# VHH binders against EARP-interacting protein 1 (eipr-1), part 34

Target 1, 362 residues: EARP-interacting protein 1 (eipr-1), of Caenorhabditis elegans (q9u1q0)
Amino acid sequence: MSECLMFGMDCEARCMTSMTADEENICFLVGTNNIKNDKNQVNKLFMDPEASRLMSKTFRHPAGEVRAIAAHPTKSTILATCTADFSSLGGTHSITIWNIEEDKRTLETVSRLPTEQVMSCLEWEPNSMKCAAMTPFRPEIQLLNMENGPEIVQNLKIPLENEEDEMFSATWSPHHDGNMLGVTGGRTAWCIDCRTDNEYLKIRDAHIHRTISMDFNPNLQHVIATCGDDGYVRIWDTRSTSSALTSLHPHAHWVWSVRFHPVHDQLLLTGGSDASVVLSCAQSVSSEQQIEFRDDEEEEEDDDLVEKLQDGQLERIDEHEDSVYACAWSSADPWTFASLSYDGRMIVSNVSRKHKYALMQL
Below, E stands for the ipSAE of ESMFold2; O stands for the ipSAE of OpenDDE; V2 stands for 0.75 times the mean of E and O plus 0.25 times the DockQ between their complexes.

## First folded at step 22 (VHH; framework vhh_etentamig_d1)

Design l5 (from n4 with K98R Y111W; at its last look DockQ between E and O 0.49; V2 from the best seeds 0.00; counts 0 for: pae E 7.2 > 2)
Fold by ESMFold2, look of step 22:
Structure l5 (fold): chain B 362 residues (1-362), chain A 122 residues (1-122)
Amino acid sequence: as target 1 above (362 residues)
Amino acid sequence: EVQLLESGGGLVQPGGSLRLSCAASGFTVSSYGMSWVRQAPGKGPEWVSGISGSGGSTYYADSVKGRFTISRDNSKNTLYLQMNSLRAEDTAVYYCARGSRDEFLKGYFDWRGQGTLVTVSS
């Protein structure tokens, strides 16, 4: 049976990321949306491996609200945020690279790029200094070089069907050497080659009104998942987008986040406005199909098989009391994941032993 | 340049009424979901009320339902919050916030005003 470890903040929070540069320790970063501008923080949450308890360190974020957060891919002391500071008329906003000052419990500015609008998405490509930033209100993605501070180097235009549609998310493909972005806006998901502005693949009408997020299958380069305001998660083959490979319905309300497990691609983690986190199985369209074991089966193993994973819901975390806007797998432990709800509650959970053992048979 | 300016706050007795205004510039309020959010002393922020863009649908937190009314005047590009039957727990700084185009998304916003203080005291 899964157990949950909880951490609560006294204010709204919408963004969370794992600290990918630290592959030894379970660690997550959460940024706050405190209306009191000088009270915003980035909270570093980590597991004490000796005591099996969730620990936190709070670092002052001196540039207002944290509207997006991204971890540096190789330096565990560097992170970037999209900042919103409403202390002056009209607000001042930025994309800022910070150094974590452990002794002072604050973030110190390394470099800053002022922005006219609040950016709501910031995605650092995990193997480079490329970063993607986005606001819901422009049909475009700003590509940044982060090497010498955030610098806009490219503007990708997104051909939304309707002028009034909004952009929702961006995520990097693991399969294209840092050159492919997945982007959602309106009812559509896009796969865009950053080297060419005119080359893209699209999945039209992926969800009823809004395609909110997407992720790439880590093992199958043509497979993606989308989620949206209809409560569905859909799995697609980008080579044939007229219909989904499969559809799962894990939520009763909007799904804000969908993430493949980084190794076992039959597992999908979702969070939604029904205040739940769901671990779902898409075995039928995964790289680890049952047929692969048929060719290598031993005589007696078939008689000893236990319950195998099937498509559908595996686990549900109901300990949130507000919309779950972010979920993430740990970069250090493949069986640990975290979720964040709008009221500032963060939950760290583990895949149950039953499902963990079933997956290790594949 | 997007700006939101709240006004109309002040001191009022329990059971009294106030009307808050939010003057918007740099965008058309009827094209966006708009919200009122409040933060009481020593407490976390609380979403209070919202109105959708083109459809004008209104939404309220349970704590204010039946007592507060959100509205807008598109000719003045202004959002309003009529607050009746005020209670001590309504004491807070009230902020207006701009959300997504046309539709209301609870808790989603990209711009927020500087706020106006409402104090409800005997």
Scores: ipSAE 0.033, ipTM 0.467, lowest interface PAE 7.2, mean pLDDT 84
Fold by OpenDDE, look of step 22:
Structure l5 (fold): chain B 362 residues (1-362), chain A 122 residues (1-122)
Amino acid sequence: as target 1 above (362 residues)
Amino acid sequence: EVQLLESGGGLVQPGGSLRLSCAASGFTVSSYGMSWVRQAPGKGPEWVSGISGSGGSTYYADSVKGRFTISRDNSKNTLYLQMNSLRAEDTAVYYCARGSRDEFLKGYFDWRGQGTLVTVSS
């Protein structure tokens, strides 16, 4: 079992993100979601390079519950949260940009956009000042310009199959120059072109029950992964969506998060309501498989059967005691990932040496 | 403006009863699933009970089943929680929220009250 580092937060939490602006240090941001409004915090979790231990810096979040959190792509001192503040009668919701004051251990409000409804998803496009925000209660995605404070610049209507369907996630494609958004709602997954506000792709009934999350293959522009309540991860070719390329069953209950490895697209990280985190391999539908097919046509001769990783579960983290709401790859180390469970437990794990070497053909 | 205001909390002896009220404004309670949630000292939030928008279905956590009853008065736009046979472990701040158990599990309550304290002590 790969060495896991664990940190327990003081409050329940449901959202986390990798600090993408810090390429040298393994850092994650976590937002807490406790019903006691004044107890909510943002935690900066980072690995001490000298001691190989997890450290935490806690910042009070004065705007109540953190329902979503996003890190600024290039500034390590800036973050944004979707907030639910119930300190006053009636409560207030917002998207707020914060400056991290590390010395003071405080978050300073940079700018705030009040919202009519609580937002549960906030995704910062990695190469721009654009964010996508989503609420479960409206069939739309809000695109925001974050440059001078959160400003709604576009509303994308999502054509949900049923009126009772809920929205679940939004994710930026690493392709298409920041103009493609993956969206899940009901049992359906979409790819939406933000320039035209048109549906680029629709996968109906991607899962038997709810389709909860999706991600884009970083290497293959036409490959996406979805996960849902049925416990499955399905990988799709966007050119033909009549059936999935492959299906994995990593969880015994709801899968709430799916993330491709940023470089080795045969690896997928998932977290679920079964309190487990799973590292899966989908070699058969990865970019590596496509290369091998091309090379095998040319290289008949060398028999050195490099043991290829097989499709399926590679590793499982079972140390969580509650539902895993979020997981993320480290932006600083591609072999490190983090997971967050509802009880505020964060686990930082490494891909095992065995699998690392197998992937690197060492 | 949507508002939820809890009342009825207080000090009660073990075995006693309390009735909590949640007055809603800015929306119709019968149009939504509604829930009671509680948080005890040193513990996380716990879903207690829920009622469907139609009012036809009621749900209870195992810890309170048979002792608590959720109800609604549409004419008053008010949610209730009748608590009988109270125990020390029922001591908590009780919150009224718009949403079902599913919304609780997802963390999707969009509106809730500020809570009312229930203390069960001898």
Scores: ipSAE 0.579, ipTM 0.834, lowest interface PAE 1.0, mean pLDDT 93
ESMFold2 (binder alone), look of step 22: mean pLDDT 80; pTM 0.820

Design l6 (at its last look DockQ between E and O 0.26; V2 from the best seeds 0.00; counts 0 for: pae O 4.7 > 2, unsure alone 64.5 < 65)
Fold by OpenDDE, look of step 23:
Structure l6 (fold): chain B 362 residues (1-362), chain A 121 residues (1-121)
Amino acid sequence: as target 1 above (362 residues)
Amino acid sequence: EVQLLESGGGLVQPGGSLRLSCAASGFTVSSYGMSWVRQAPGKGPEWVSGISGSGGSTYYADSVKGRFTISRDNSKNTLYLQMNSLRAEDTAVYYCAKGSREFLKGYFDYRGQGTLVTVSS
């Protein structure tokens, strides 16, 4: 098992993001959501390369609980949070942009948008100043322009199948020039074109139970992955969604997060309520498999027995003691990933040398 | 203005019962999912129970299943938690919260100030 680095925060946490603007350092942002309003904070976790230790810088979050966190795509000192402030009898909510004052260990408010409802998802589009915000309690996604402060520019109505259904996630596609959004709610996954509000894709009953998260294959425009309460990860061809291309069962309970590797799309990272993180291989439906099929049409049987990775579990992280709410690949190192459990434990892990080697030979 | 006001907490012996109430104002409880959450001394918050907006579904944490019952009175715009067979480990501040299902336990729009429940012999 590759060496895992662990850091325990003082507060419960459910949201994390990789700092995309920092391409040199392995760095993640974590927001806490403790019921005690004044204890909440944002933690910048980074790896000290010299000490092989996970370090943290803590910033007080004066706007209460962090329900979602997003890093600015290009500015390492800017972040945004969905906030829930319960200092009053009821509570106030916002989307707030912060400037990180590292020397002062403070977050300075740059701009704030009050919201009627608490947002639980905030996704910054990697190539623009656009964000998607979602609340579980409304069948709607809000698109925001973040350039001059959070400003709602569009409301996307989501046609949930049942009145009791809730929204669970929103994720930007790396394709379509920042105009395609993946959405999950109830048992359904959608792809929505934000320019036209048109439904590009609808997968009803993607899972037996709730469909919780989804991600886009970075290399194949027509491939998506979903995960849900049935313990499955399913990979789909958006051109034909009558059945999944393949199904993985990496968890014994609910799967709450699924993330494609940013380069090697045969790798999927998942976290679940069983307190585990799993690295799975889906070679059979990856871009590497397609390339092999194309090459096999032209190239003679060179028998070089390169042990191909098989579909299924490659690695499991079991060091968490509570449900894993979030996982993310490092933006700085494609072989490093992080996971966050409810109890505020963060684990930074590496893909094993064995699997790395196997992938590089593909 | 949305407000949630919890009441009914107090001291009770093990095996005893309490009924918590949450009076809501500024919104209709029957239109939203509602939850009870609790925080014990020195521990993190724990989701206890939830009821769907329609009232057709109720959810319970494993720790309270079979002992606690969540309900609401629409005419009074009030949420309730009937707690039976109370244990020492049930000692906590109990909070009423607006809008949460089991999966989204701990996520809510609004929360009250809480009511203290102490289970002690």
Scores: ipSAE 0.023, ipTM 0.463, lowest interface PAE 4.7, mean pLDDT 90
Fold by ESMFold2, look of step 22:
Structure l6 (fold): chain B 362 residues (1-362), chain A 121 residues (1-121)
Amino acid sequence: as target 1 above (362 residues)
Amino acid sequence: EVQLLESGGGLVQPGGSLRLSCAASGFTVSSYGMSWVRQAPGKGPEWVSGISGSGGSTYYADSVKGRFTISRDNSKNTLYLQMNSLRAEDTAVYYCAKGSREFLKGYFDYRGQGTLVTVSS
């Protein structure tokens, strides 16, 4: 691997997000989940542009473990976490909005919603103050308004086929003005239209035992990717869900995270329990396969000047030593991504020059 | 809905043995990663032992390897911790903890009320 930068925490961690509101600087947020409450923190991982060096700042998380983390879509000083604190009988758990206190190296509470169960998913809709939260143990999604603190405004019921199955993830669609949520649980992925009182579309048996995560193609509104415990990434047309459009097998173990590249939708970033991060190509089902006939004369390109990527693995990062639970593309540089393993190792990587040039057709 | 009730603690001489039990309700113990966590007076919690849901793989902190044995009884929906060769530093409140179907050290979503183990000469 020609180019990656690493930072290690001495603390377990499972959740990470990009700092969406900071479009000038590469920045990621990581939350820890240590049973010793005073060891829990949110780490801000960023690049020093003058030194080409990975830096971190540690902010104490006073509400115990960070079980999910979401960045405010427009304010780089605001974040939200799902918190778990087992110090008292029954636990003290919450969804909390924090202000980052840079000078004090702490998080200061802005507002808090107590929860009776540990919430493990928190997804802020990128263009609004809507947020989705869930726990693995109930087949429902809580929709929140975050404007004046977290406030439950709707509960979406998820039609799990097996009552013993767990819920895994939720992801907002970029194509439906914040009204469609992708949800995974059991072996199934759902697309839920929040406006139609639990109307849903489902992809049954997307993976052998567990459909762990999903993401929406940023350019093709009917295309999604799923990942699961069989090591596969599958790409689906939501209008025809009986079989996948294509299947990729980037991992030897459970795949915990799948993310489309924010622009070049042939690229998929995944991380798994085989301690690897894989950049895969699904060129055959990408938006770049769309060809339009025009009334104007079409220009033919020289074959020698066009280098097309093929389906399959493009890059593999093997620098983790534990399960990779989270991957994210940078909001500031679309060619930069980060990954997090449970032992607290954070890796920031770049798409290799070869593949970047092939996609830009330089 | 999920409930965890620990029992079996008490006062024991150094070198002695105790068996802790955790009665579970609201879920099937054999389907989930389960752990024992302990907290000595004035100290932070410490993960002690775990058992995976599938396959029943067992895991131990270095401080208890060879002395403690985690197990479960599926017919009674109960988790156990057999503690042998007890030492003064094993004195703590012991908690049963439920995780997800995957076992992950120190990662749990429910904790019981605990049972006190005191090892004293």
Scores: ipSAE 0.545, ipTM 0.827, lowest interface PAE 2.5, mean pLDDT 87
ESMFold2 (binder alone), look of step 22: mean pLDDT 78; pTM 0.807
OpenDDE, look of step 22: ipSAE 0.018; ipTM 0.385
ESMFold2, look of step 23: ipSAE 0.400; ipTM 0.763
ESMFold2 (binder alone), look of step 23: mean pLDDT 79; pTM 0.811

## First folded at step 23 (VHH; framework vhh_etentamig_d1)

Design u1 (from l3 with A97V; at its last look DockQ between E and O 0.01; V2 from the best seeds 0.00; counts 0 for: pae E 21.6 > 2, placed apart)
Fold by ESMFold2, look of step 23:
Structure u1 (fold): chain B 362 residues (1-362), chain A 122 residues (1-122)
Amino acid sequence: as target 1 above (362 residues)
Amino acid sequence: EVQLLESGGGLVQPGGSLRLSCAASGFTVSSYGMSWVRQAPGKGPEWVSGISGSGGSTYYADSVKGRFTISRDNSKNTLYLQMNSLRAEDTAVYYCVKGSRYEFLKGYFDYRGQGTLVTVSS
């Protein structure tokens, strides 16, 4: 059975990330979209090991709303946000690198890049100082070098077929030395080599109207998952994109986030507008196919009674009351994951012991 | 490095025959079951046939039973697929992969070569 711990904020929140530099503690960062511009915060949410409780520390975010958040890959006291401050005419927007001041419970500016548009996606490549930023309303990805503050080094144009289509997400591939970016917009998913911005692989019509998110299989270099407004999750081989390898239907409404488990790539975590979080299994297309007891087919009859992990829903978390926009696996405990709904409810859950033990047999 | 090189494909009329070969290297080939996997236009990978590491046991998808024969020569690190009574629906790119029917997807995604195209047409 799953365990579920809950923390509620009294305002809108849409962005969450794990603290990837902290591999010892279960910890997540959540940024607020408070209507009171001077009351915005970044909440550090962590497990209290003694009490088995979800705890928080609140840090003032003095630059208005947090529209995207990214953790520094190696420094647990450094984070970046996309900021929107509407206290001045026309607004003031930025990509800002902050230092966490634990004692003062505030964020101190390290460096800032003003932007003309509010950015809604900020993805720090986990092994470098590269970062990708975008707004949903322009078919462009800004590539940043974060080494000496945020610096735009390239603007990748995305060939959306209709200018009315929205851009939804960007995700770094773990397999290409920080040089490949997965991008979703309209009905399409792209894999783009950032070194040559005109060379891309695309999966057209991955979902009925909107391909909202994607993720890369951590163990299979050419396998990705997509999710969209049809409630489906589809798994693709990027070398043969005419049809999906398999399709799962975990949600009754838009799926906003899809994430492979960082080790057990048969596990997929999704969150949707049906206010649910689903842990799904795609065993049939995973790197960890079940161990073969014997290679002789004649003995399969006796093995038919052995429990095997199968494709489909493993677990469902129905404790949210609003659209789930963000899901993340913990960087510290591979069996823990978090989800965030728009109303500011954050839930931390564990893979049930039944499924954890089945996977550890592989 | 695991390397698998398929060959022997081509254009053949319905009812004809082809023999596919797969040269394997970079691992202890005789210790592993091997499979043939095919991918038709617009479809996902389909397991076709498998053989045990020793060659003592062979397995076939229902769609090819009685028409296809898998074999291996461990002294040459080579896997074969004899394809008889070919039909239009057998048209696909054929890959050899490391693994049984329960493990073939890892081989298909990580280790496959370019495959060999079999086209069955009048």
Scores: ipSAE 0.000, ipTM 0.118, lowest interface PAE 21.6, mean pLDDT 83
Fold by OpenDDE, look of step 23:
Structure u1 (fold): chain B 362 residues (1-362), chain A 122 residues (1-122)
Amino acid sequence: as target 1 above (362 residues)
Amino acid sequence: EVQLLESGGGLVQPGGSLRLSCAASGFTVSSYGMSWVRQAPGKGPEWVSGISGSGGSTYYADSVKGRFTISRDNSKNTLYLQMNSLRAEDTAVYYCVKGSRYEFLKGYFDYRGQGTLVTVSS
């Protein structure tokens, strides 16, 4: 059983991100979403390598509920949150950039952009000062320049199929120099070129129910994954979207998060409302497809049956007791991943040695 | 400015009834899914009931089904929760939420009230 470390926060939580700026330490940021406005916090969770223990540093979040959280790509002391403050009769919403004062255990406001509606998605582009922000209630994505504080620089209109459809996610492509954004809304997934506002890709009815999240294959520019309320993960070739390349059914209920492994694109991490985290293999559609050059000729019986990873479930984490809202690969260790459930439980897990070795031999 | 103001909470004996009200301002309640959510001491928030934007559909948690009724008065821009056959386990702060059940589950709701306390005790 892969060693799982658990940490329980005092508050409910729905958003998590890996600290990309710290490449040496396994660190994650979690934002809490508690109805008690004054109790909300950001937690920095990190692994003590010596003690094999999860440690936590808690920071009060004075702007109310954390609805989304993003780490600065290069500065470990900077983070941004989408906030919902209900301390007054009228709730106030914002995108706020914070400086982490570790010694004081406080978040200091660097800059704040008030928003009319709550933002539920905040994605920082890894190689720039650009962010994408999304609210479920508007068919648009806001692109922000974060360099001198959150500033809206562009509004991307999303052509939802139905007026009642909601927006669910925005994700930056690691390809196209930070100019491609994946978006899900209703039952549809899009790829949008931010430079031209043109639709690069549209997958209508990607799922038979809501399409909740998507991710880009880190190695293959034409491959994306989607997940949805139908319990499926589907992998697509953007060059031909009439049908999925493959479909996985890792969860018994809604799938709310899908993430490609940052290096080994055979691996997908998913979390769902069934309180499970699943590590799946999609070898058949990965960049490491062993071209079985069936050279017909020499039957050399080389017995070293390197157990080839097959498509499907590799590992399942069932230790969560509530819906898993977020999962993420560690930026510091590619074999470590974290998951977050609604009850504020975070689990840090490792890919099993068995599967690790199987992948490395490929 | 969007505001939600809950009222109607109080102390009631087991088996009693209360009617909660949520007065909305800054938006039209009939245009959105609305929900009641409650939080009991020491517990997390629990979705209780919801009404669709059209008003054509009402939904209830299993724990309150048959006892609670959600409704709205469009002319007053007010959401209601009629609570009958109250139990000790119904003790909680009740919040009016602008959003459907699904939106609440996903954390998409953008407004809620300050809540009204309901205490069911003998």
Scores: ipSAE 0.659, ipTM 0.868, lowest interface PAE 1.0, mean pLDDT 93
ESMFold2 (binder alone), look of step 23: mean pLDDT 83; pTM 0.855

